# Designs tried in a protein design chat: VH-VL binders against DENN domain-containing protein C297.05. Part 23

Target 1, 138 residues: DENN domain-containing protein C297.05, of Schizosaccharomyces pombe (q9y7q7r449to586)
Amino acid sequence: VNEIPGWNDVDLYPLFRALSIPNILVLFEAALMEAKVIFLSENLGMLGYASQALLHLLYPLTWQGLYIPVLPRRLISCFEAPCSYIIGTLSYFFHMDDVPLDNIPLVVCDLDKNSVSTFGKIVRLSRSLRSKLQAHLK
Below, E stands for the ipSAE of ESMFold2; O stands for the ipSAE of OpenDDE; V2 stands for 0.75 times the mean of E and O plus 0.25 times the DockQ between their complexes.

## First folded at step 13 (VH-VL; framework fv_gevokizumab)

Design p2 (from m3 with light chain T94K; at its last look DockQ between E and O 0.79; V2 from the best seeds 0.00; counts 0 for: pae E 6.3 > 2)
Fold by ESMFold2, look of step 13:
Structure p2 (fold): chain C 138 residues (1-138), chain A 121 residues (1-121), chain B 107 residues (1-107)
Amino acid sequence: as target 1 above (138 residues)
Amino acid sequence: QVQLQESGPGLVKPSQTLSLTCSFSGFSLSDMGVGVGWIRQPSGKGLEWLAHIYWDDDKRYNPSLESRLTISKDTSKNQVSLKITSVTAADTAVYFCARRSYWGSYSFDYWGQGTLVTVSS
Amino acid sequence: DIQMTQSTSSLSASVGDRVTITCRASQDISNYLSWYQQKPGKAVKLLIYYASYLQSGVPSRFSGSGSGTDYTLTISSLQQEDFATYFCQQYHRKPYTFGQGTKLEIK
């Protein structure tokens, strides 16, 4: 809903347009842990914009995992990678049965529904910091 | 809220086709990520997954039974059907249908009460 | 395929007892394990997912623990309604296989 001032001089608008602040914080926590992140949407452009915005939110940290902002149907085996990734795909062909669950946590985000689901253990920002950030952005 | 109910024949003769229907409420197979599956349990034995079908008509079958199984859905009626061809006494079991959704803990979170099917001549 | 083994097929206990049921996977499943309760003539009930998370509406006397290949369901103070058969299931890799079950009986 609102940009977070002072974190980066990078435009985060695509994420804030699609997701609530609490859900953006879950994605940020997951990315800091080098988790697996899957973006879902019916809009190809949104997949690219959201993935790019998440990468920019991590600045100055660089993403070292697999990065495929728009995954074509024929490459669904990329979900089997045993490493961290940020992958966007069209929601209508996405099946969780194609995503092996391992010791690397997984976050699935539906950009069209403001929905974030977490599989495995994600280390959270402190409750005090989360509450302060959420209050300032409302 | 979420409910599933199995229906089918009580008795089927060997070599015939077993047809089962799962009727459900509280969710829709038009919703992305939603699937319904079939699990069976022979008397006093463990559970065996048979098949499941997703909202987009994608189908997954137990490989050991795949040549005999057909799963289908009718989204407007909130129903999923399973057919098992060429049945034998080994197919005698209680048959369950259950929901699977990645928003529902990625497990079979709601089950029907089961229906007994006996294969006998 | 990942084989799920419940070494005890039948277990006798009394109301109020602490009960432990074990499940072993043939390979590491990274805590992607669920526990189910089955009673005759009733719908199967999901109790625990991700090895230790309690499903909504399940009493807190149920808990799950374990890691890697060895997992445990614990009932801290057994109640009359807890006499049932308990199954584990892994959802780490397809096919998502079940254990053979452990029947909990009145002593």
Scores: ipSAE 0.090, ipTM 0.666, lowest interface PAE 6.3, mean pLDDT 85
Fold by OpenDDE, look of step 13:
Structure p2 (fold): chain C 138 residues (1-138), chain A 121 residues (1-121), chain B 107 residues (1-107)
Amino acid sequence: as target 1 above (138 residues)
Amino acid sequence: QVQLQESGPGLVKPSQTLSLTCSFSGFSLSDMGVGVGWIRQPSGKGLEWLAHIYWDDDKRYNPSLESRLTISKDTSKNQVSLKITSVTAADTAVYFCARRSYWGSYSFDYWGQGTLVTVSS
Amino acid sequence: DIQMTQSTSSLSASVGDRVTITCRASQDISNYLSWYQQKPGKAVKLLIYYASYLQSGVPSRFSGSGSGTDYTLTISSLQQEDFATYFCQQYHRKPYTFGQGTKLEIK
């Protein structure tokens, strides 16, 4: 039973169904350090669920970067933003070459395949903290 | 298990079109995030990236050569082709094809052995 | 375009030696740098990506370091099979560009 305020107001099930706990932790770590996060899926709904869930997991922290749950193909240039962001887009619209790589780490997550790719160095939580968080998420 | 092999004409006359084929195994260009690129190496010089094709047929070219390059794929045959028009002596090189995927190193992680192409009259 | 420079075109060493090969970019490439090994008649082999990450299957005697514009490939204890040409490559910006290569020869 979660005692986090508003925990029951956000449906985390889709994210936890789609991704393994280790991959969710990578996304969490990326968000904590204000990295760039890109969600990919063939299902637009999954993009909304995933990004909202990630934001919820950051409680009590509030995401300060760019937040675009569903980026349409015509706005691919948004990936060029020189700031932290959480962006979702359809898998078949996405090409990594459209994302400029800079000093801000980037995590790309395929929600449909439970796959995470990291570009740059993500600050990892300690094993102890990871274990505690994992236990809390279960 | 992943293997790539280049094939070409060996010799091409100036102003003609050079056609190259990359045959690969151990992976598929139907897999999201996977692509195949072409890199060439003139004798005694460094490597030069030419073009790249993605699983969804999206194509990327080196701007310096884009007007002369055409990359294509046949997923069913596990082949990628490159055409270079109006060739000159400057196009003499060993041509390589290589796999690249953004799931992992995002580098050219597997290469062919290369095929020598000489442009001469 | 980003220019990649390997100032040392050739290097002589003996088996067991510690060898370092340097690569410099014309601008900051944020560690998006790979190292390759090339041998005549064989497929080019990826050794290191993102400046310091060892590619799967590559011996641990290979390592990469550096940041910004300057990067180094290190072979801690040179083996006979390591005599080859080594290239750096940036994938920070298109077009992707390579160094001129460093040929590691037997002393």
Scores: ipSAE 0.739, ipTM 0.912, lowest interface PAE 0.9, mean pLDDT 94
ESMFold2 (binder alone), look of step 13: mean pLDDT 92; pTM 0.936

Design p3 (from m3 with heavy chain S105V; at its last look DockQ between E and O 0.08; V2 from the best seeds 0.00; counts 0 for: pae E 6.6 > 2, placed apart)
Fold by ESMFold2, look of step 13:
Structure p3 (fold): chain C 138 residues (1-138), chain A 121 residues (1-121), chain B 107 residues (1-107)
Amino acid sequence: as target 1 above (138 residues)
Amino acid sequence: QVQLQESGPGLVKPSQTLSLTCSFSGFSLSDMGVGVGWIRQPSGKGLEWLAHIYWDDDKRYNPSLESRLTISKDTSKNQVSLKITSVTAADTAVYFCARRSYWGVYSFDYWGQGTLVTVSS
Amino acid sequence: DIQMTQSTSSLSASVGDRVTITCRASQDISNYLSWYQQKPGKAVKLLIYYASYLQSGVPSRFSGSGSGTDYTLTISSLQQEDFATYFCQQYHRTPYTFGQGTKLEIK
């Protein structure tokens, strides 16, 4: 990651702790196309750390959508926003029925299970670029 | 899960005030972005939106009826109320309450079964 | 006010038929259109939101399409429980308005 300006292992560590490199790349591709990203965990700190790590992965790009790394239960309706977002919430509060689909793709990442689910079309990086990035992240 | 139920008087005399209550469960009006609205349907006719109210007490009324409508909420009781003043036979309808989202992707996603109100002398 | 027109007030169809119901707005509503199903004595059900997305628990035989001012609801293979009245509604601007309904009847 040191070959990519602005990245270093400490800033990305929360994502490497929780997810495989292929899953991290799916999150990166989703964030580049300004999709909706939901992080789930039973650990409150993991939600904040993973959300911040995803923002750092985008450096020098800045996130322009909603950014709510820890969403309290009473704000669950924020999943209905018709714009891109990065939102984290505790797993036991979360139901997919709270998240309406629209023309913006959705990615749901369970940090405790190394699970990334996509809804709608995420444009993938070329196979060559994905392979080079995977090699650098290892 | 999410459920709404209307209650009302059944029969109302002309020129009186019609009071309706929507009781709901499975969500709260203390939750951001949640609202409840009222829609009515005269017998054999189409649906007419009346009003809605959001968690933050923001209210919207159908302009054609605005002078006669009052919508209010009681968050602690999970209730929304609608009053219609000076009723006439034209107000005879089945009245529905329904949940609404603030962010604008849905219109009304869950409805009650409706309650018939008849305005008659 | 945005007028919503369902040109067909009543349709007769048989189980297994493919049925299309149309809805036209008097101006662009930017996909802020929902389809509802109504049966007598029952709660109204949301079928489709944002022109083309299925509400949770709605069978996949229902689909929505269209954009701008012209929208359609399609039932790919009609079932016995689908005989009902169908309404479109715009929620782009207040007052939110409904089409007059299309009643889908057996035979």
Scores: ipSAE 0.054, ipTM 0.695, lowest interface PAE 6.6, mean pLDDT 86
Fold by OpenDDE, look of step 13:
Parts: sequence; structure tokens; C-alpha cells
Structure p3 (fold): chain C 138 residues (1-138), chain A 121 residues (1-121), chain B 107 residues (1-107)
Amino acid sequence: as target 1 above (138 residues)
Amino acid sequence: QVQLQESGPGLVKPSQTLSLTCSFSGFSLSDMGVGVGWIRQPSGKGLEWLAHIYWDDDKRYNPSLESRLTISKDTSKNQVSLKITSVTAADTAVYFCARRSYWGVYSFDYWGQGTLVTVSS
Amino acid sequence: DIQMTQSTSSLSASVGDRVTITCRASQDISNYLSWYQQKPGKAVKLLIYYASYLQSGVPSRFSGSGSGTDYTLTISSLQQEDFATYFCQQYHRTPYTFGQGTKLEIK
């Protein structure tokens, strides 16, 4: 019953099944401020679904940063990019020590455990706006 | 509830290998994102990070000591071990183990009390 | 490596005092700094992480501030149990490095 254009074109179910609404909102807030976002999962498919869903939630905004829904282990150096990015990778190969930390906030999300970790300070939406979005997402 | 405890030989002779063990409770190294690191403190000096081992057995070392360090874990026993080869007087210090997880704090949030190791002939 | 400097190795204060301990990094560490409390015979205790976030269970009289290369640990009203050694640590990049420590002694 969503009125957002193209809402039915993207399968959001996997993301909403994997993550709680509060965690999705954290990811949304991170993306809004052009933070770094890392998705972790043991399932490659989930990485694609999650990142695509997040991009969709940004409508009508378009992500301008680096976008790599599935990053192979051999390209772990991509985490060194000094810019905003949304990157997914298998949880098996991920270590935070491989991610340089800078002034750009970083959000790491384990899709399999519905866990979100924030490194740095992200700009949070007001409680009223959060509540409104939460109600809309339900 | 989280606790770590270091154990070591107390005294080691120069050129020998120092073996340390960290026994912990309240968490598991089977949990993703969790790791245990070793830090030492020579008397009257600052702390020095030595090594870290992750839940998946990935290991990280201080480059200045990497050639002499070997970190390992026994998840079933909730233990992490550190070996330092070819020790000298410079390796005399209190050795600490500490937990670190990238879920939340991403710093050493729980430490052991430390164990003194003296290198002397 | 990133060098962490605590210029004050020892500081004397009285119960009830406001105490400030400083830590400087050799380069910008983007607030990835922790403060620890060390007492003889006890486990090291994490007080502050990410420069200003209070670790769970730590009294609110402890606070952290700073940015870039300069950081500060503040105890608003010193208590008897606060006499200890305090040290900072950067976890901006490996190898992680620590300050030399500041021993807070009773005046």
C-alpha cells in the first residue's frame, strides 16, 4: 500500500525480514548523511537485497557514493576508499582492522544477526520524524 | 561477568621463548566480531599493543615485533596464547590480555589484571 | 606509527577537585580514542571510547572531549576511588598505541 513510485519494483522483504525497523532507520540515517555503510552476511544474495533496498529507501534521493553490493575478498582494499560508500561483503572475510577509520562515519550491519554497529557519529532524525517513518515502514 | 586472566612463567632466561596464556569467561571466541589481544607494559613505560586474534583465527601483529610473536587460540577452552621468541631484557613487562569486539565499542573493553614477566639470566 | 603523548606524568589533586588530563596524537585520529583507568592489582578499566562516549557502568563524573589530535579526560568531582593511573589509546589504525599514562595522586 506504499505510494512511493517504484515501491513494488524492489523486493524489500528480505531486508525487512532480516533487520528490525530501528536498525533499518539507522542505516537510512547513515545513508542520508553519506556515511560509509558495510553490509555483512553469510549469504551473497542477502547483500544484494539489502543494499538495493537501502538505495530504494533513499528515494527520491540518489546515492552518489561508491556502491559495491558484493565485494570479493581479493578487493578488500576498496574499504580504503576515502569517500562515502555502500559495500557488502561476506562476513567470513571481514575484519574491522582492514577498514581505515576517518572523519566519515561508518555503519556496519550484520544482516544475519540483525546487528548494527556505528563508528563515529551519525546525524539522527528527530523522534517525531523517526516515528513517522517507522509507522510508514510498517 | 566478562573476565580475563593472564598466566605466565614469571621468569624467563634470555634467548628463550616466553609463553603466555589468557583464560577468559563471559564471552566466546566463536562469536563473530570478537577478538582477544595482548598488550604489555614495561615498568615505568607506556603500554604496547602486541597482537590480536579474531574469532575466525585471523591474526594481527605489531609490525615491530611480528617476527617474534605467535598468537593462537583454543576456543573450546576459552584460551588465547602468545609466544615470544628470543626474549631479551627489553621484553620484561607486565603482560595483559584484553577483549575487543567491533560490535559497539571497538576498543579494549575488558582487561585482565596482567602478569609480570621478567627476563633475566 | 601514531605517537600518543600525555605531557603530564603525575598530577596531584584533592577529593572534590575538577581534574583534567590531556592526550595528544601525532596525527588526526578522528576521535578514535579511548581512556582507561589502571589501579595496581586490578584489571584495567575502560572509561571512555570514541573520545567522549561513556562506557557502561562508568560514573557520570567522567567525561571525554576533544577532536583531531587533542583530547581531554575530565573528572568533574574527584572521588577517593579515582586516584589511579589514566592512559589514552588510539585505535584509528594499527598498530594501536597508548599514551605514557598520568598518575593521579592525592595531594
Scores: ipSAE 0.473, ipTM 0.856, lowest interface PAE 1.2, mean pLDDT 94
ESMFold2 (binder alone), look of step 13: mean pLDDT 91; pTM 0.931

Design p4 (from m3 with heavy chain S105T, light chain Q89L; at its last look DockQ between E and O 0.05; V2 from the best seeds 0.00; counts 0 for: pae E 16.4 > 2, placed apart)
Fold by ESMFold2, look of step 13:
Structure p4 (fold): chain C 138 residues (1-138), chain A 121 residues (1-121), chain B 107 residues (1-107)
Amino acid sequence: as target 1 above (138 residues)
Amino acid sequence: QVQLQESGPGLVKPSQTLSLTCSFSGFSLSDMGVGVGWIRQPSGKGLEWLAHIYWDDDKRYNPSLESRLTISKDTSKNQVSLKITSVTAADTAVYFCARRSYWGTYSFDYWGQGTLVTVSS
Amino acid sequence: DIQMTQSTSSLSASVGDRVTITCRASQDISNYLSWYQQKPGKAVKLLIYYASYLQSGVPSRFSGSGSGTDYTLTISSLQQEDFATYFCLQYHRTPYTFGQGTKLEIK
């Protein structure tokens, strides 16, 4: 497998503690195609760690969409943005009704439940590459 | 190389607190991404997950038993402990400790041999 | 809570047989399933993790397959040391739950 900078960085470990490797790969695939990504947690620190970890996994690529790792309730209309984003918010006040679905795929990740839901089509890495990455990370 | 061993009282009276200790070698809970958990098996029955604790002191409990369980660790001694309060005959089982895998995709990769605890008056 | 069902509680087979053991989840567990081998008085051994990955040190005659709610452990050519009880575990969501076990006996 090709080395990806930051995989063994201590800052990345909280993400791998919260999510299974297959779910992390779905997030990585979504971010590569500049989908919409929503992180949910009841822990504010986890929202920041997960968002930052996802950006680090993309290195050397730079995220060009909206990036709001902790979204306050008063700014919930940011989910309406018609562009790619990585947005984290507290699970308590999140409702799917606030997120319009459009042609840009959406991924909703609950960090506290190891849960990843996808809306729209996410282009997967090749089977061979996915298998190599999963084996390397285990 | 990785080894875990359970230690417990063998016999406990009803309504008392059961204390179990897992002593392990070949890894440390100072290592990022590892944890230790407890599973029990009543005689002739299936396995039941009880709790686990991670290197960062994050803890998960089986909700059906959560009010009676306390898991803790002593990283310097390579030990994890479990307490079960208000025991009854239903708590009679073989108790195993096991390591949770570093990647979270292995649920429990190395187990101790188990220790029998009998609750009787 | 996710229930795991192993519908066969015991299975008789001979050395050299191909054996399959199945496990069904009450809902999708996204391949977060492990297979374990248990012999009396011995430590439980992990055989297969994430539905299909072979644990280090486990003989290659063991394999796992399945997805969604249906999972299978296969032993391609049964050996004397393989007579034991086999359990599945889902670790997708807490509480983590085990199947009731399948005892593999010599015929």
Scores: ipSAE 0.000, ipTM 0.519, lowest interface PAE 16.4, mean pLDDT 84
Fold by OpenDDE, look of step 13:
Parts: sequence; structure tokens; C-alpha cells
Structure p4 (fold): chain C 138 residues (1-138), chain A 121 residues (1-121), chain B 107 residues (1-107)
Amino acid sequence: as target 1 above (138 residues)
Amino acid sequence: QVQLQESGPGLVKPSQTLSLTCSFSGFSLSDMGVGVGWIRQPSGKGLEWLAHIYWDDDKRYNPSLESRLTISKDTSKNQVSLKITSVTAADTAVYFCARRSYWGTYSFDYWGQGTLVTVSS
Amino acid sequence: DIQMTQSTSSLSASVGDRVTITCRASQDISNYLSWYQQKPGKAVKLLIYYASYLQSGVPSRFSGSGSGTDYTLTISSLQQEDFATYFCLQYHRTPYTFGQGTKLEIK
């Protein structure tokens, strides 16, 4: 049971069911440093739940980058944006070649496989802080 | 295994409507990410993209011809159709249909052999 | 619209030669460039996609390079079956546009 205020406002269950706590922490760390985050799933609904949950976890911080919970295929060029973003897209249509790597770290999360791939260096939280957050997320 | 085949009238009179059909096998337009497009090539000239349609019925047209083009699909028959209204001699060309892959970095990966359409009175 | 230019409309070469065909876009197309082979009476064949990726089943003697506005198709050692017309396609933005083509002929 989460005791963090405001967590009752957003359904976090889908994300926590799909991903392990360590993977969620990686996403959290990526978002904190304003990295690029890509969510992949075969289910469009999961993309919405995942991205919304991540934004909620950032409270009281607000995401300042691009936010596209579900990217349509016609806008695949959005991955080329030279800025921080949180973008979801269907696994069926995703290819890493669509995403140019630059000086901004990239985290790709497959929600269906509970996997996280990191491209570049993500600034990690201290062990003590990570443990504390992990305890609160359980 | 993937194959596409164009069919058309061969000859069309000016101002009439040209109807083309692309029949394909080895894939389905019910498959997510799949699309089929039309490209034409006038004799001795370059290729021109006309339109394409996706599995979800999303349609894209060449703006220069959009007012005259209508693309549609029949998923059950594995067919894609293209109609061109008010044809002129400028529409004389070999017309190709091609599959567009579901990968964003992919383009048209399989083509038909094309069908010649001549516009003449 | 994005204009694609193949400056060489015809090129003569011999079997075993290294052949290079160039394609230039009127603006940056971010590697969304494909190379095709066309032979009379046969279906157009995709050779290279996304500037440098070899399509499955295509011989390794074919390769693509380039970025921004300038792209190149290279045949490292020309074979008899490679004599054909080659054209590039940008699919970065609609309308998708093709180069005029380069006919590769026997010297």
C-alpha cells in the first residue's frame, strides 16, 4: 500500500503489474534527469497508463519535455526531436533505427516484456534513496 | 512469397475515370503496420507516388492529385483499389502497387510488375 | 515538395567494376532514403532502406551511404545481372518523391 499523498488519483496498478520495481526506478531516474523515454507495448491502453503513472511519480515535479502517450505512425519523426520526451508507441511499429541517438540519454521500456534498455548514461539515485523509494513503492 | 499484381483497363478515354486494382498475397491488410501504395511511371519519365492506404484505413494522397484520387481497400479480398477521375493524356503511365512495411525506417519493399494505362480518344 | 536529383542518368561499366550512383535531396531527409533496382518486365526490387540498411536477400556487394541531403549507392563488384536502372526514393515527407533514375549499361 502506497502512503504517498495523491497516489489515489492515478491508477498505478497497470504499471506496477507490468514492470518490476527496479525497472520503474530506472524510468523514474531517467525522467528526473530529463532524458528521453520511450514506452513500447502491443496494447495502446498500457501506453497511456504507463506514461501517466510515470508523470505521477514525478510529483511534485512536472514534466517539461515533449509528452506523447501514443505516437501515431505518421509522426514517427518525433523520435528525432532534439529534446527530452516521453513517447509511447506500439511495439509492432517500433524500430530502434527510427530513434537517433544524441547527447541526451535514452531509455526504452517494453511494457510487455518488463524490460528496460538504456542508451547513454543515466544519473542514478543514491543507494539509500533508491532503497527508500523502493520501500515506498512496494 | 509476397506478391502484388496490378490490373487496369489498359485504355481509358479522356475525362473518364480510371479504376485500378492491386491484388496481393503473402500478407494481409489486417496485419498491423501494413500498407499498400500506388506509384506510376510515364514513359521515359521518373516515378511518381500517388497514394497509399494502411491497415487501419488511414489514407495518404499526393497533394498534386488528391482531388482526383480515391484509394480504398477490401481486406477480405486482399485488394487495394485506386480511382483517378477526369483523366488526361498526362495520366498515361505504367501503374505500380507496392507494399509498405510496418517498420518506420522501411519504405515500399515489394512491388508489382505494373500495368500500362493509356489515355487516348 | 522535396526534389530528388540523380545527376547521372546513364552510366557505363564493366563486370567487376566498382560503381557509385549518387542521389541528392533538396532538403535534409534524415536518412529516409531507399534505393531500388528496376529491370524491364520485372518487379521493382528494394535494395537499400534508411540510407544504408541492406534489404533481406540482396547481395552484400550492394551498399548505401550518406546523410543529410547526399546519398550514395555502391556496387563493390558489378555482376552481369546488375545492369539495370537504379533510382532513389525519399520517404521522409509526403509526397514521397523519386530520383529520375540512373541506367547502368554495359561498357
Scores: ipSAE 0.019, ipTM 0.681, lowest interface PAE 5.1, mean pLDDT 91
ESMFold2 (binder alone), look of step 13: mean pLDDT 92; pTM 0.940

Design p5 (from m3 with heavy chain S105T S107A; at its last look DockQ between E and O 0.04; V2 from the best seeds 0.00; counts 0 for: pae E 11.3 > 2, placed apart)
Fold by ESMFold2, look of step 13:
Structure p5 (fold): chain C 138 residues (1-138), chain A 121 residues (1-121), chain B 107 residues (1-107)
Amino acid sequence: as target 1 above (138 residues)
Amino acid sequence: QVQLQESGPGLVKPSQTLSLTCSFSGFSLSDMGVGVGWIRQPSGKGLEWLAHIYWDDDKRYNPSLESRLTISKDTSKNQVSLKITSVTAADTAVYFCARRSYWGTYAFDYWGQGTLVTVSS
Amino acid sequence: DIQMTQSTSSLSASVGDRVTITCRASQDISNYLSWYQQKPGKAVKLLIYYASYLQSGVPSRFSGSGSGTDYTLTISSLQQEDFATYFCQQYHRTPYTFGQGTKLEIK
């Protein structure tokens, strides 16, 4: 998408400094196909920054699923929602048993480890488009 | 315990280059996501961000001062340096260094005490 | 440049009071807003980041709120040690700019 509108040093920068470009592209692809996205971190601010940055990457598209960048422990059942979501939670609250897998693919991103795990099939952008985006982001 | 300490010349003549050093402990610029920046407070004026540098040598400068500023780091010595060329009386200020972290606040979470630099002829 | 305005330069209050300090940005800063405390002879202290997140070690009587262009710092019950100058800063776009400060003084 060469020259993505809205990119700047604070809107997107937290995500690009936390994660490799290939991992960011997986998150972007997951969000475009309205998958379930879970962010993990030991830092509350990072959960907010990363969730916001992912939404900015989607501009001008609007996220229509659940959006809870910081999920308290008492609301863990939100992972059971039958719709797409972007949910962040502190790593020590999180357990994969709380997340049912369904026909909507799931991506779990640990922002502190530059780790992206996928469950189900994420539709990838074409190799040409991915290469152009990666070159532009460098 | 995170600590930062500024050091500088105290007094600098007009048109010279001001050199500042930030020495820190309790973290390293080899730690991913970490940076150090410089902020100054001129007498009778508010705080002004000058520059910062990250662990991967990514650098940002205040555009109004960019032509006069150079920031650099020495990771092995836990130091960050700032140079300001062609100083005038307007550069008289208390200079602070402060830490930033992407994995945490993405703000200036720990500051030094500041060092006064006076530009006088 | 994004201008940050703290319209109140000084504010008098008593121990135990609830105090609100406001900060307005000249354009949307998407919650990239921090609050700092400055006391004479002491290091500047981060209180709040990303508009509403409390920095570790900061007492829970401090809180931040707001979005878009309008942000507030609230101290729910003032203590003797809270008399200081408070600055907001945006870190949405360079240059990262500060408000002018609000000095909180003993009534």
Scores: ipSAE 0.007, ipTM 0.605, lowest interface PAE 11.3, mean pLDDT 84
Fold by OpenDDE, look of step 13:
Structure p5 (fold): chain C 138 residues (1-138), chain A 121 residues (1-121), chain B 107 residues (1-107)
Amino acid sequence: as target 1 above (138 residues)
Amino acid sequence: QVQLQESGPGLVKPSQTLSLTCSFSGFSLSDMGVGVGWIRQPSGKGLEWLAHIYWDDDKRYNPSLESRLTISKDTSKNQVSLKITSVTAADTAVYFCARRSYWGTYAFDYWGQGTLVTVSS
Amino acid sequence: DIQMTQSTSSLSASVGDRVTITCRASQDISNYLSWYQQKPGKAVKLLIYYASYLQSGVPSRFSGSGSGTDYTLTISSLQQEDFATYFCQQYHRTPYTFGQGTKLEIK
């Protein structure tokens, strides 16, 4: 049971069912450093659950970048935004070549396959801190 | 385990269409994020990216050659094909196919040995 | 298009030498730079990606560095099997472009 305030208000189960703890930590680290995060899934619902869960994990910090839990195909140009963002989109609409790469690191997560790919350098938490967080997330 | 192999006609006459085939193993173009690209190298020159095809049949071309290029795949045969129309001597080169994927390096991590194609009358 | 320049087309060195090969982009490519090794009759081999990350299976004597427009491939102690041609490539944006190559020859 998590004692963090508000944790009962967000359903974290879908994210934790879809992703391993190590992959969730990578996403968490990416969000902490205000990287770009892209969620991919064949299920629109999963995109909403994943992004909401990630935002919740940042407590008490609040995300300051762009937040688009479900990006439709017609708005693919949003990936061109030169700022931090958390964006979800359907897997079959997504191509990396449509995402301009810049000095802001990018993390792409396939929710359906529990896969995370990092483009750029993500600042990692210390091993001790990561272990502590992992213990709390279990 | 991942392997790619190019095959081509060796010799093509000017104005004809060059057809190349890349046969691969150790991976599948049914896997999301995976793609195969074509790169060529004229003798004594650098490499030139030509085209790329994704697992979902999305295709990307070098704008300088797009009008002459057609890339396609046969997932069931683990093959990718490239056609170049209206060839000239400038198209003489060693042609390579290579794999790239969202998951990992996002570079061309595995290449074929290349196949020489000479355009001559 | 982004132009990639390897100013040194050929370089002579001896086994055991420290060798550096440079690559310059016409614009900032944000470390989206790869290094390849090419030997006659063999498949091109990926050595380094994202400027400094070593590809799996590649010996640790290979390393990459740089940022912005300038990048370097370093072989800390040259081995006999390292004599080959080396290419840089940017994948910052399409069309992807390569350097002209640097041939590393035996002195």
Scores: ipSAE 0.532, ipTM 0.864, lowest interface PAE 1.1, mean pLDDT 94
ESMFold2 (binder alone), look of step 13: mean pLDDT 91; pTM 0.932

